# VHH binders against Pyridoxal reductase, chloroplastic (PLR1), part 26

Target 1, 350 residues: Pyridoxal reductase, chloroplastic (PLR1), of Arabidopsis thaliana (Mouse-ear cress) (q56y42)
Amino acid sequence: CSNNTSNITTFKPLKLPLFWPWQKVKMGPLSVSPMGFGTWAWGNQLLWGYQTSMDDQLQQAFELALENGINLFDTADSYGTGRLNGQSERLLGKFIKESQGLKGKQNEVVVATKFAAYPWRLTSGQFVNACRASLDRLQIDQLGIGQLHWSTASYAPLQELVLWDGLVQMYEKGLVRAVGVSNYGPQQLVKIHDYLKTRGVPLCSAQVQFSLLSMGKEQLEIKSICDELGIRLISYSPLGLGMLTGKYSSSKLPTGPRSLLFRQILPGLEPLLLALSEIAKKRGKTMPQVAINWCICKGTVPIPGIKSVRHVEDNLGALGWKLTNDEQLQLEYAAKESPKSMIQNIFQTR
Key: E = the ipSAE of ESMFold2; O = the ipSAE of OpenDDE; V2 = 0.75 times the mean of E and O plus 0.25 times the DockQ between their complexes.

## First folded at step 13 (VHH; framework vhh_7z1x_3)

Design y1 (from x1 with R98K; at its last look DockQ between E and O 0.73; V2 from the best seeds 0.68)
Fold by ESMFold2, look of step 13:
Structure y1 (fold): chain B 350 residues (1-350), chain A 122 residues (1-122)
Amino acid sequence: as target 1 above (350 residues)
Amino acid sequence: QVQLVETGGGLVQPGGSLRLSCTASGFTFSNYAMHWVRQAPGKGLEWLSGITGSGGTTSYADSVKGRFTISRDNAKNTLYLQMNSLQPDDTAVYFCAKETYSWGFRDWFDYWGQGTQVTVSS
């Protein structure tokens, strides 16, 4: 009755993929992929080398992201340098409009943009007008998330109250499905949450620099507040502007102004970079994929940047698996033992 | 009012040297990294060099490494660029720029000087 081939072919349980793009996560009233993409490089000439000849490749990268279930794209009204001011929003709008994969489904993309606290934005009406200008550049009728790019509480507290009222008006006028904040510290985050809750406006997200290079006490406090209040943390710069990629060393720096920052910080990251490298090798992954997966494991939605089809392919490899608790602890302790960490954004409040 | 004023440009023969200065006001100079950027006629911006607020760390583009030296004097709120072995393709307007530390909002730099012209010609 035995044919000598009755050995069990699965000696341990099959590992099921985790963090698949179709397994969306809640962000207030929205449902988003567990990773999104940032568009800071779209129109950024000096730092990221943008040229209009790249637009077709950026469009292909956008379409590949969509094909793989990514629906969250983060931009800002300040993205684009010089005469390309607003170019990031214009490109994203163009790609959404021209996408064959979105035909009849353009509203399934969650567009998150940010409104800079420019010194001339002094009334709630001016802030609402900034939102309308973003919608015009994007060529869409409604944002998924309208975000304050930073708090003015430290230097212009009257402007901050006006901006908060502007968010309320954007929501009441149907210009945004939800609102968010960027670079809000723990105290201001609680305050704006209470302000918006009283007015029935969904604060769905808080976006901060959060990564293995930016996970100090204040960032962890922000995460804890987000968890308690039902706010999704969006992690920007999850790769530390490229420091967590393993591509660079003291003898191989990035071109451009990042070179100074890397020279200052990268030599102090050896414990963290070794831990990343070890786990990446063990899992058959890249160091960027491990670093992004860690952000997802913390319950955040990271938004790495995209510049090419290859970058989208690489970053998608952060999905479909999960670091073990031990691997997460190893990375976190290595980060704490590293003499250096990322410089915090100057606009982050208390 | 943040202000950056470059001086020290001029005409020089190939192989010559110039020292550029950038005087800063309107912010705490020693808290910010400072950079030099140039723009040749009809070309885009080219980052050249940067220095941390304390002056303890510097970095250079490959095109100028070994020929240019960035430095700062925080007591005088002044940034310097010593340029040696100048060649005709170093002809450009040279700007000093203040790092913003507000990554992801705008450019890497929030304020620029008006620039100083450097011309390398026989």
Scores: ipSAE 0.603, ipTM 0.869, lowest interface PAE 1.8, mean pLDDT 89
Fold by OpenDDE, look of step 13:
Structure y1 (fold): chain B 350 residues (1-350), chain A 122 residues (1-122)
Amino acid sequence: as target 1 above (350 residues)
Amino acid sequence: QVQLVETGGGLVQPGGSLRLSCTASGFTFSNYAMHWVRQAPGKGLEWLSGITGSGGTTSYADSVKGRFTISRDNAKNTLYLQMNSLQPDDTAVYFCAKETYSWGFRDWFDYWGQGTQVTVSS
């Protein structure tokens, strides 16, 4: 009696993506998802409560994002608390490497890292070395986007020129596929664009705080310049560090240092939060999904932070639909009625 | 150059009180929110309290609420932490930290003091 153990190849049902693949948008030479994810929380102990025991959860979140067509991941060489400096890049690199089971989707990942303009980075060579260090942490040969994290024009203009040259060198050496900037105001954005153009390097992205809490005159001007110059605006903090999620109120504050910020801003956000809630209810969406969708409707690529599978799932719901113009105007009006706006990045130049 | 120097730490019995000070230099002190953070032996960093630049708004962690009071004297460029009803679990190195207002840069803070040791023991 030959026990033909029929190897029931348990066809692991091809886990269909939870969400439909999204149309990619252009960012210079790159093709990216309409939404990316930020990894600021990865390695951040004080603000985001990072613990190494969370690494598996973060990996699951990353993989879920990748499985559902997200390919843009924003990080920085400065992310990570204290001894965990660079932890975000290390984790991202690890997760990319270990995602080989995702049928080659790891090859579609666009890593966008930001290089801090530290005071000790005084030569273009040092800045290039910063890029190499990031590549080492990520364990990849080339970055998608290398970004200058902020401008030094306001306090160290000579350093800024050196850092610009460093960006050019990174590009020329093939260490990065594209070049971007973060926290540049309208005037400095044009200057760096023009400089890079003279050096034969296209500027592909500008990353700024852009949300329903941060849509002032300067942000709108930056967006206009980006549109004119063919630069993609990356919107960081699209949820206002959580203020636009509906999870927090004057009576329910986040833990940690954000609580101080929220105490200052939340009492004045009632009109905006109500508008978000109303639209969310009408659409059968969450408030975060509406807030993120607004950023997309404005032509930006939002990069909300992720630290859990649940966050990824929720944020993915911001895709595949669009707010109407009337809904956008309603939200914008409500935002303008709010007396307090989000604190702007102090490194944001004019 | 930005400098933060903590003082006032020491040994205290359970139920006792201490007042920590942090003297700031190298920046416009009143323009920045300031915070206290501590690190107990073998534990991670714990945020305790924050105060706005003007001193008009304060926030506390649940672990210290009702026991600790944050204040500042902008004329003296000094941050304070009054600690009452101290417990053994409050034993830690206490740091003052300057808020960056640079979202997504690091850990919300750009500068830290060297810390001052607080030991609560019978």
Scores: ipSAE 0.727, ipTM 0.917, lowest interface PAE 0.6, mean pLDDT 91
ESMFold2 (binder alone), look of step 13: mean pLDDT 83; pTM 0.843

Design y2 (from x1 with F105Y; at its last fold request DockQ between E and O 0.75; V2 from the best seeds 0.74)
Fold by ESMFold2, look of step 13:
Structure y2 (fold): chain B 350 residues (1-350), chain A 122 residues (1-122)
Amino acid sequence: as target 1 above (350 residues)
Amino acid sequence: QVQLVETGGGLVQPGGSLRLSCTASGFTFSNYAMHWVRQAPGKGLEWLSGITGSGGTTSYADSVKGRFTISRDNAKNTLYLQMNSLQPDDTAVYFCARETYSWGYRDWFDYWGQGTQVTVSS
């Protein structure tokens, strides 16, 4: 248990949660936990079964994440269905405000939200107003990261420039600490990076579907561009909407509309699911923990969803250890040998 | 420009059968998975069934499996729901819906029909 420094007990606080050898990772000017949590399920009734009676458990799950060193939470102004539009942001804001562990320290949480490219958002001022509305729902004065939810380049290129100027204005007005994008393909990612750089605005993150189910040529190209340009890739759907959890099989599908997607894809994932299961067993981990750890090993920050205390407990087990290089290659080989992969987000551009 | 129009609803006696149709326009129908969803009086939306764009894969909610059959005719841009062994608790407005692949956006379905009423009563 020797260290080559002069004061081992001072240099290695034993009470800190176990993460990689480092506690936080860089995301532009920000320092974030190596995993964050997504809040898509908060307010989503049809797909995720949200009911307001679940709010206390969601709050407990949020607090558990904080207590274990998570400081990145991803939401969006579009999260919440029907009358619950914006509910995800409202819940996150409430939980931040009510947290005893954050009293006087609310700014230690990095809130990342996303602004939908609705067809009626046609001026940069309207995007600034969308950001102010998000801040109001969140009950905070500044976002960690303001993100474009998707690009309009493929269908409304004039709106695209308005969106980009909106990010510039949000940053210049101090409403966000940094900016990011979601669902930008390789070409658009380079273009917005150059646009923002010229205007002195830090593009800290690019959020795309990235997982053992979504690591094809285009996603790897996006990752390579992020690495070259100093942009942190945020991996959404790191568990493939549940396909990588081991909960489901050809004979045990989820109820609800996901079941059709699972029927199309899950039977073609046997090599990958077996590799995940074998490594999980060998390491004393769960399949979700292995899949999330893989995303972290690739240098991305995954944002699995929060639905219950149990799910957060499981996902936190993805931290504090690292897949070996051989295990990473085994998973990647199994994914490439699997006949199916995830359908790419319709919003992702070239 | 996307349009979905349901037809074929009506009044039927318990134990009876009914076939719903959903005619699609404004998009390449065969590229999209399609679904049926219903809303009973005073209740929330209930997903019933889905079918892939090619028609090669289907899935059903437990509440209707064995009684309802989803199908499509891509040459006619039409989605179908054959409903057998209908009971009073099948009374609802039935909607067809187009699946979107916009992960992490609020909705699984981006376009809906206007709905057609099915009433099961003696």
Scores: ipSAE 0.657, ipTM 0.890, lowest interface PAE 1.4, mean pLDDT 89
Fold by OpenDDE, fold request of step 14:
Structure y2 (fold): chain B 350 residues (1-350), chain A 122 residues (1-122)
Amino acid sequence: as target 1 above (350 residues)
Amino acid sequence: QVQLVETGGGLVQPGGSLRLSCTASGFTFSNYAMHWVRQAPGKGLEWLSGITGSGGTTSYADSVKGRFTISRDNAKNTLYLQMNSLQPDDTAVYFCARETYSWGYRDWFDYWGQGTQVTVSS
């Protein structure tokens, strides 16, 4: 009597993702989750406290994001400090490759990387080579979105034209599925859009600092232009580097150099933080979730930075619901009452 | 060209004091927040303190709070770090760094000095 103990592979019930991103957002030819994740902290030692010992935790965070329907990951070739330059792309590539859930579906992950406009990138070919270098670090054949990290129009306009041509070339060569830009002002955004259009390349995304702390006239104008031109706005720093999380106050500052910035801005943010807290309480949500949801309600795709499983878990709670118009107005009013706005990226063009 | 030059490092006994200076050139010094960072042997970079361009706001790491004081003289284009109650664990190369908001391209800092050695030993 050979007891064929049928190894009942206990199908661990696929834990239905608690938060199904039910609504994919169109970004040019791509379909992305309504929220992505930023990987700026990956490889950044001084500002974000990266250590190689964190890699396993980052991988877990990545897997959790995938399991919950996140498919957009923002990175850059310039991420990583010192010897860790490019570490974000390397880690992201490793995680994609090692993911069991992505077997045969690696193309469902949209990797959006940014190429720095380094002074030595003076030819379109060099810029294409930058793209190839990113692909090599990521160990993938094609990027989802190749982005110019910033405009050189203000200091090297001839270089900018070459970099634009580089974007066209990488698209034509099939190295990227789509092209985007970051830190472009309204005028420069229109110019690159028009240029790319003449070359038969659609501009799919514009990435800017957009949050309850960064919603000035320029940001609104950029959003309007994006809507008119069919460009998706990606909002980076949706949490204001952590100011909108509720974790920090005048008496409880972050560690590191951010503390100096927070000391300057936090005292004036009380009305906004109170509004966030009230709405969060009313909704049974966290302040970060409300702040991220606001970005989504404005028609943007926020990319909060993640460095832990906890961050992913919390941020996922920003999905599957929407702020009312009244709640949005309440938050915006409170934000306008703040005397100090968030510092803007120096690369942001007019 | 932007330059930062640290001076004032040296050998000091435990409990002693030292004043570091960082002289800036090649930019409008008062328009930039400045910071002190150190690196101990075999350790990573540690942020210590920052000061706004006007000097109106300062911040400190917990490790140096109450012992170190950051200040600046904008007329002299000079950043200072007064270090009191020095301990052996304060042995490091000390750097001044200029704050930048070029996020994603550079870290929080765009320019660094060459550093000055501080050694605290009995």
Scores: ipSAE 0.849, ipTM 0.956, lowest interface PAE 0.5, mean pLDDT 92
ESMFold2 (binder alone), look of step 13: mean pLDDT 89; pTM 0.897
OpenDDE, look of step 13: ipSAE 0.847; ipTM 0.951
ESMFold2, fold request of step 14: ipSAE 0.631, 0.611, 0.603; ipTM 0.883, 0.875, 0.875
ESMFold2 (binder alone), fold request of step 14: mean pLDDT 89, 89, 89; pTM 0.898, 0.896, 0.895
OpenDDE, fold request of step 14: ipSAE 0.840, 0.817; ipTM 0.953, 0.949

Design y3 (from x1 with T100G; at its last look DockQ between E and O 0.69; V2 from the best seeds 0.70)
Fold by ESMFold2, look of step 13:
Structure y3 (fold): chain B 350 residues (1-350), chain A 122 residues (1-122)
Amino acid sequence: as target 1 above (350 residues)
Amino acid sequence: QVQLVETGGGLVQPGGSLRLSCTASGFTFSNYAMHWVRQAPGKGLEWLSGITGSGGTTSYADSVKGRFTISRDNAKNTLYLQMNSLQPDDTAVYFCAREGYSWGFRDWFDYWGQGTQVTVSS
């Protein structure tokens, strides 16, 4: 503020809050871009139509994200169909190694992967070995975040305790810089936070389905707990598997098994889709950009998918601006009055 | 312990019909959307059709719309695919598959049957 003894103070325009890629946010000991990218489509033939002929475009999309300040990339040891098992991690590792933009700075990329709670992962050593296998596929020495992909509390509570110890061992052995969880509900999230805190292991993130289609009481409770405990919420499926893009209608469904889900849910989203369209037109943005910006406004880090250069260009447009509080409330009201919402992941606990 | 067993495949002449069945055990059948997927010789997997747990909503790939009908009988834990107007290009192994509702950690389907062969030739 300037004080002038003889003159009228200079007019200063209001500062607008912004989400720039270079304005990193805290995620435990890590500093990450306010949006990351997910790699579920990398190697997924049946749902996403992956073919190896797409690898060059995926690499170009990865480079575009890096050039624009994105440093968080999320994958999982389960990503890839059939003989392409683990392909998502292999492709990410390849792109990191081959990147000219990184040129000896490969450790500036925060790789987050997830380890499936498979029924044969019954000892902490087996879970640590899953992490080592991921590091081998990625061809890196250390993960940014090692995540337990889901809780076994509802069906194998003794297994879960050894998986938690596996996360502790991954950290103590220097295999990960921090740990996270995915698909944890409020009760289990508090429990694992206490378990890790008493062992000096940073729980940096909780990854759940969080979007204008998945913001019910439980998801909001998870967000509140994350805020209280200093855990960063990572929003997966921020576009509802494509339902929030405006690309589809009852007469233009996606190909493949998503069409059954879209037929169930998309017709019930009219209030939300109209609100998204109205705000997008007003702001000169696209509906995906508005939906992703909303996730960022809630203090989460969304991870929309990478499938093409064009999709990355569009998603990067979610950065550099901020929905007003009134626009956020308009979207939230429209989502609540819509008769349909996204089905919660079957593995999310209480 | 989830089991899916397809039956009803066989040899049929072009223009003919077959009805495939998939019997389910080891889970509450009516809680799960079910799907049919096929694999032709030397080709990748092709999704054909899906049906909700209640049976209230169905969806079809363009290649089979109007010729194939998915249905289910929840009292018998059985999924069906009625296939009409079969042509040689429909020759494939046909699988039933259960939707997993575990978005983002694996493929859309968590359990598959062993498949049943359908051969359409003169």
Scores: ipSAE 0.600, ipTM 0.874, lowest interface PAE 1.8, mean pLDDT 88
Fold by OpenDDE, look of step 13:
Structure y3 (fold): chain B 350 residues (1-350), chain A 122 residues (1-122)
Amino acid sequence: as target 1 above (350 residues)
Amino acid sequence: QVQLVETGGGLVQPGGSLRLSCTASGFTFSNYAMHWVRQAPGKGLEWLSGITGSGGTTSYADSVKGRFTISRDNAKNTLYLQMNSLQPDDTAVYFCAREGYSWGFRDWFDYWGQGTQVTVSS
């Protein structure tokens, strides 16, 4: 009785990418996915509940994103609570390094970090050193995009000029492939663009709060300027810190300090949330997917925050389709009918 | 310069009450939401409560809801935390913090006090 142990070759189903490769968009000299991911939650204890025990989960989320064609990862040198300052960059660097099993996709990763305009950064050299410190945390030789996190024009205009020179020096030294800015208003955006142009440095990106909750006159003007100047707008907080996810209501609030903000804004968002829900249902999509897709339809690159595989999976569903113009208008109208808008970043200049 | 100074901490028996104060200076106090956060020994930071600049809206963590009350006096630039029915697990350093609205700069809060020690023990 020859026991033919049929070696059931467990065909490990070739984990086909969950999602089709997406068309990349240009961001200066870079080619990036239509959506990136923000890493603000990485190392943030109070707002996002970060614990070191989550690192493996974050790595899985990162790898899933990379596997599915996401190559833009936004971070900052100021991310991380207290002693965990810089933790987002450290984790991102680690994950990139350890993703070697993803058949070279790690080389396609575009790291976009933001350098805080700390009061003690008073020389261009100090700002360049900030870039070097980020590279050290990331354990990479060159950043994709080096960004000034905010403008100091409103309170320290002399410092701003020094920081601009620092950006130029970073670029000239080859520490970054491209330069960008964050939280610049329309006027200040034109100024830095013109300055950088005179120095032979192209401005590749402008990062602002841009969502269905943040689409005011200034945001639209910034978008128009970006389009005119060939700058890519990166939209941060595309989900309004979670308000546009459908997970929360006046009776179901998030934990932590966001609860106070949500109590102020959510009661007035009913029209927008209903519109999101209706469109989501009609499309067989989730509310977050619709909200993110809206940002993409507006010509921006949204960077929703991720902290789990589930978040990545959901957000990836925002790609490969587009809202119609009518759907976009419906959402925008609903947003305008909401009496309260999202609080704007205090560093946002005019 | 922005300053936050907590006072009112101390030793209290279980079931007792304390009132913490945070005096703010160097900014327009009424324009900022203020929060209380605590850190117990060997534990991470825990958000407790927040109040809007006008004082019109408040929020609480489940752990302190019904026991703690946040309030403010904008004329005095002072934030308060009334703590009732204190338990040993409430032993911690308590901090007042300003909500900075910086969306990614630091951890939601831009300024902190030095903290005041609260010890609940029999």
Scores: ipSAE 0.813, ipTM 0.939, lowest interface PAE 0.6, mean pLDDT 92
ESMFold2 (binder alone), look of step 13: mean pLDDT 88; pTM 0.889

Design y4 (from x1 with D107N; at its last look DockQ between E and O 0.89; V2 from the best seeds 0.00; counts 0 for: pae E 2.4 > 2)
Fold by ESMFold2, look of step 13:
Structure y4 (fold): chain B 350 residues (1-350), chain A 122 residues (1-122)
Amino acid sequence: as target 1 above (350 residues)
Amino acid sequence: QVQLVETGGGLVQPGGSLRLSCTASGFTFSNYAMHWVRQAPGKGLEWLSGITGSGGTTSYADSVKGRFTISRDNAKNTLYLQMNSLQPDDTAVYFCARETYSWGFRNWFDYWGQGTQVTVSS
């Protein structure tokens, strides 16, 4: 029998890219979208209330991101609470495998994961095994980026050298296309760069808390070092755990333990929130879109979280435009005038 | 080593009150925000309340606001939860938890007590 398609297919909207082809950025040997997505919320019962009934929505959010040109997804072997340990990686792997848009092309997604510096990871072989375990949970043969989740230099300096050798071995064995670090301060970032360079291993990324709420002297120094050494800075928590969204106030706090932090910090953010609101109105954008766009304008790759299809839709609006230099300076001045900012991650070294 | 030990649980009648304590050791207690979390039978974890290291700011889940009061005594390294107007659905194991200032690491809390059982029944 003949195979006739219906005319209903002519009503599908044309999918236009949300960013121009020249906006993809180099990250070592990789070419990534100017924004990625973080998967910290996947499997997090306490902060996000994760239940497996949410998996369909998360899958739809993942597929929407792909359709709009996002190819960078950041996870970690430690993501997931309690019995859901490692659930973030398992979900990401499932979504990559089941995606019809990626069928036969699963390697076009750049998966970045992180390996925790657990006290039982004492040999480079154990660190390589952690990478293999992540690949097993993800159901892929190779990571885009294998990252150290934090440095042990301040409390276990001999372990740190073992972990660095582990990154070298992961690369040499073809388990990762490139390596990166997270929560490295200026001194340790230079040291690991030099260590990896002499061994021919590309350090492609450094991931730190970087946002309009976290751009103090040390974070700017890290950014400067990244620029000088050809390392791409990945900005985590670009929305300050939701403080930069305009969604919350003293009378409308988030549920869960974030509410304590919000009560402490949010009232002191009025100058910054007003500047964000003003620029958002002027540009016909949302406050999250302005805050994320600022990170992109600084030459970083922000990784806001995937929590729902709606949040992905909103965050995609951060692409396809740039704040003017004057708008960037306005935001930075307003952030400096704010009496409050985010506290730095305690694992970030000097 | 970091230790958190909860005490003060027990059996109480509906409408009654209990005061839970959490004694901390192995770290500078006043430097850390502290929280109470509970787990009812067959359910997941539920955050109840948090307090800053200084004690100057507190926050509560809607389910306990007005009935529960978090406090701390930094001289005694002790966190408290005063629970009033207890209902049968407050029956749970109650944990104190130390807030991690590494929220991008994996969880909001890095150390937990072993918990104390609270049962509200007649």
Scores: ipSAE 0.485, ipTM 0.831, lowest interface PAE 2.4, mean pLDDT 87
Fold by OpenDDE, look of step 13:
Order: structure tokens, then sequence, then C-alpha cells
Structure y4 (fold): chain B 350 residues (1-350), chain A 122 residues (1-122)
């Protein structure tokens, strides 16, 4: 009795590359993935519960993103809690350096960092030095995008002009490939664009809070201006700090200070969360994937925060498909029916 | 200039109570959510509690829920933390912090007090 052990060749399902080469989008002179990743959680102890023991996990998440065609990574010189100030840049730099085994994909990484408009940065030279400090933390020679983190127009207009000159100088010195801004309102966005144009420096990006929770008149106006001027809108907090993930409810709140915010907003988000859930179910997607895809459908580059491989895997599922116009309208309608909107960034100018 | 000054810390026995105060100046106090955070020796920062500007909504960490109560008096520009049933593990520097509505900035908080020491020891 010859026991023909039928070698069930376990057809290892050909791990179809999860992600078709995504069409890259233009951001000034740069070519970036339609979605980037934000690194705000890296080094943030209080809000995101960062611990140094997580660094390996973050590296894995970074590498997974890079392997799957994500090349835009957003950071800031101000990220990191207390003594960990700048930790996000340090980690990102380390991960880029250590990813040399990824078939040269590390060279495609576009680092977008934001420089805080700290009160003590009063000269263009000091702002250029801030850029150098970021390069030092990242251990790279040139940034993809140098961004002014917020405008000082509302409280220190003279400082703002100096910071703008600083952006020009860092560009002229070749410290950055492109320049961008964050938290600029419609009027200030036009002003800085025009200023930079007179100095021969193109504005490549505008970063604002943009999501199903933040799609008010001002955000739409900013988007319109960006489209007109050839500026790419980067949408931060596309998931509303986690509110749009489906993970949380009035009875299931996040830990930490976000819990206070969620208690205020979540009870009014039921229509939106239901709409997200329904569309997600219909598409065989997750709620976060739908929310991120909506941002993409609106012509923005979302930068959801990542802190795990799981997050990367989930967010990658937001790519390679598009919501229909009807689905977008359904979501937008549901969002408008919500009595409470997301709190806008107080530094966002008019 | 924004200032936060914590008071009310001290030495207390296990099972005892303390009431911390944080006096705010340099901004419209009622427009900002306020929080309590602590740092124990050799440990990281731990969020404890938050309260909205109006005082209408509060939130607590599981570690202090049922024992600590956050409140505020907007007329006095003062934040309070009533701490009951204190344990040795509650030994820390306690900070008052203002919530920043600047999503994506530095931290969830933009201004901190200098802190007040709370020591729970027999």
Amino acid sequence: as target 1 above (350 residues)
Amino acid sequence: QVQLVETGGGLVQPGGSLRLSCTASGFTFSNYAMHWVRQAPGKGLEWLSGITGSGGTTSYADSVKGRFTISRDNAKNTLYLQMNSLQPDDTAVYFCARETYSWGFRNWFDYWGQGTQVTVSS
C-alpha cells in the first residue's frame, strides 16, 4: 500500500503585489504617491503614546510603505514631546538610511518637513538654520519639501515676511527641492504664492486640515485656489484624529486627551459614520480606506498618520480605486448633517 | 504672556486627599480646554484629565477615574483637580496644560505650568 502522500503543493497564493504601481501625482517638481504618510505620532508621548520600544515597529511600517510605492513622508521640526523634540525627523532619517536594501527606493523618498514659526525665529538666517537643523536630524543633504508650518500674519506680520524670505533662501541654497506652506487660509495663500513668484520660487504645496470632518467653505476655497495656481493640497488628519475609523464611539473612547474631543464630536457624527460604514461594506473596504479615498477623489494628497504595520496595510487599501460621484455626495451630505464639525486649526489664517 | 501656575501640592498619606489649583493668565481662560498631566519619577508624562472651556464636558484617564475630579472656575481663571484616595503610585509632579486647537502642531498642549509636587507616602 504505497502511501502516495499527494504533495498538496500548497499554492502559496502568489502574493499579488498588493498595490499596482500607483500613478504618481505631481507636486511642483516632485513626483509623489497619491497618498503620503504623516509621522506626527513618532515621538509624541501624550497624544499617541510613543515609546522608544516602538521604533522597530515604526521602521517596519516605514519599509512596508516604501515597498508599496509610498514615497511621501510628512514630518516637522517640532514633532516629538519634550526631550524628544525632533524625534520624528531623527527616526525618519534613520529609517531612510537603513532602507538601502529596498532596491534603491530610498532615493525616491520625498521628505516633507515643516518648520515652526517660533517667536525666536526672527531672521531669515535663523529660519535657514532651522532647515539645516532638520537636515542634520534627518542625516540627508536635501529636503524634498520645506514647509512653513503656520503663518504669523495674524499676530506678527513682520516675522512672516522674514520667514518667507527664509523659505526663498533655503530654496536658493539648494537645501530643499521645493517649498510649501501649512495652515494658510485663502488670502494668505495667495499672498505667499505671489511673493514667492516674484522671487522666482514656486509654491508647490499647501497643507491644511481636510477631511469629511473638515470640508467647510474655507477648505473648499483653499482647494480651488490650489487648483488655479498649480499648488498641490496636502490633506492632514484625513481620518479626523481617528474619529472616521469606526474604532471609536460614545461608549468606546480613545485614551488620552483625545477622549475629551471625541466626547464632544462623536455623538453628532452618527450619520457620517453610518454612511462610511455602508459604503465600506458595499466596496469591501474599511471605513478609513473610504475616508482616505474621499480625500484623494477631491484631488488632495492625504497624509494619514502611521504608527504600525497594520495602519500601513489598511491605509494602502485606500489606493487603486475611486469612489463614485454619488458615493462622494452621499458622504458629504452625511457630513453636513452632523451638528458638530471638527475644530479647525487656530493658526489657519483667513 | 500666557502663564499657568500650579499650587496645592504637598505630602499626603495614603488614602488622603489633595486639591490642586492652576491659575491662568494672559489669555481668555474660558475659550480653552484645560488638562492635568503628571510625571512620576523615571516615568513619562501621563495624561490624567481634561475639561472643556465651558466646563460642560470632562474626561479622565482610567488610572484616576472615580478618584480625581477636574473642575474649573472661569471667573477666577482657575483650574482644579480634586484628588481623593491617593496612593503611593500617584507620587508625581502635576502639571496644568492648555489644550491647543492646532492640530498637527507640536503637541496637544501649547502651554504648561511649572508643576507642583505631590508625594504620597506613609
Scores: ipSAE 0.577, ipTM 0.862, lowest interface PAE 1.0, mean pLDDT 90
ESMFold2 (binder alone), look of step 13: mean pLDDT 88; pTM 0.893

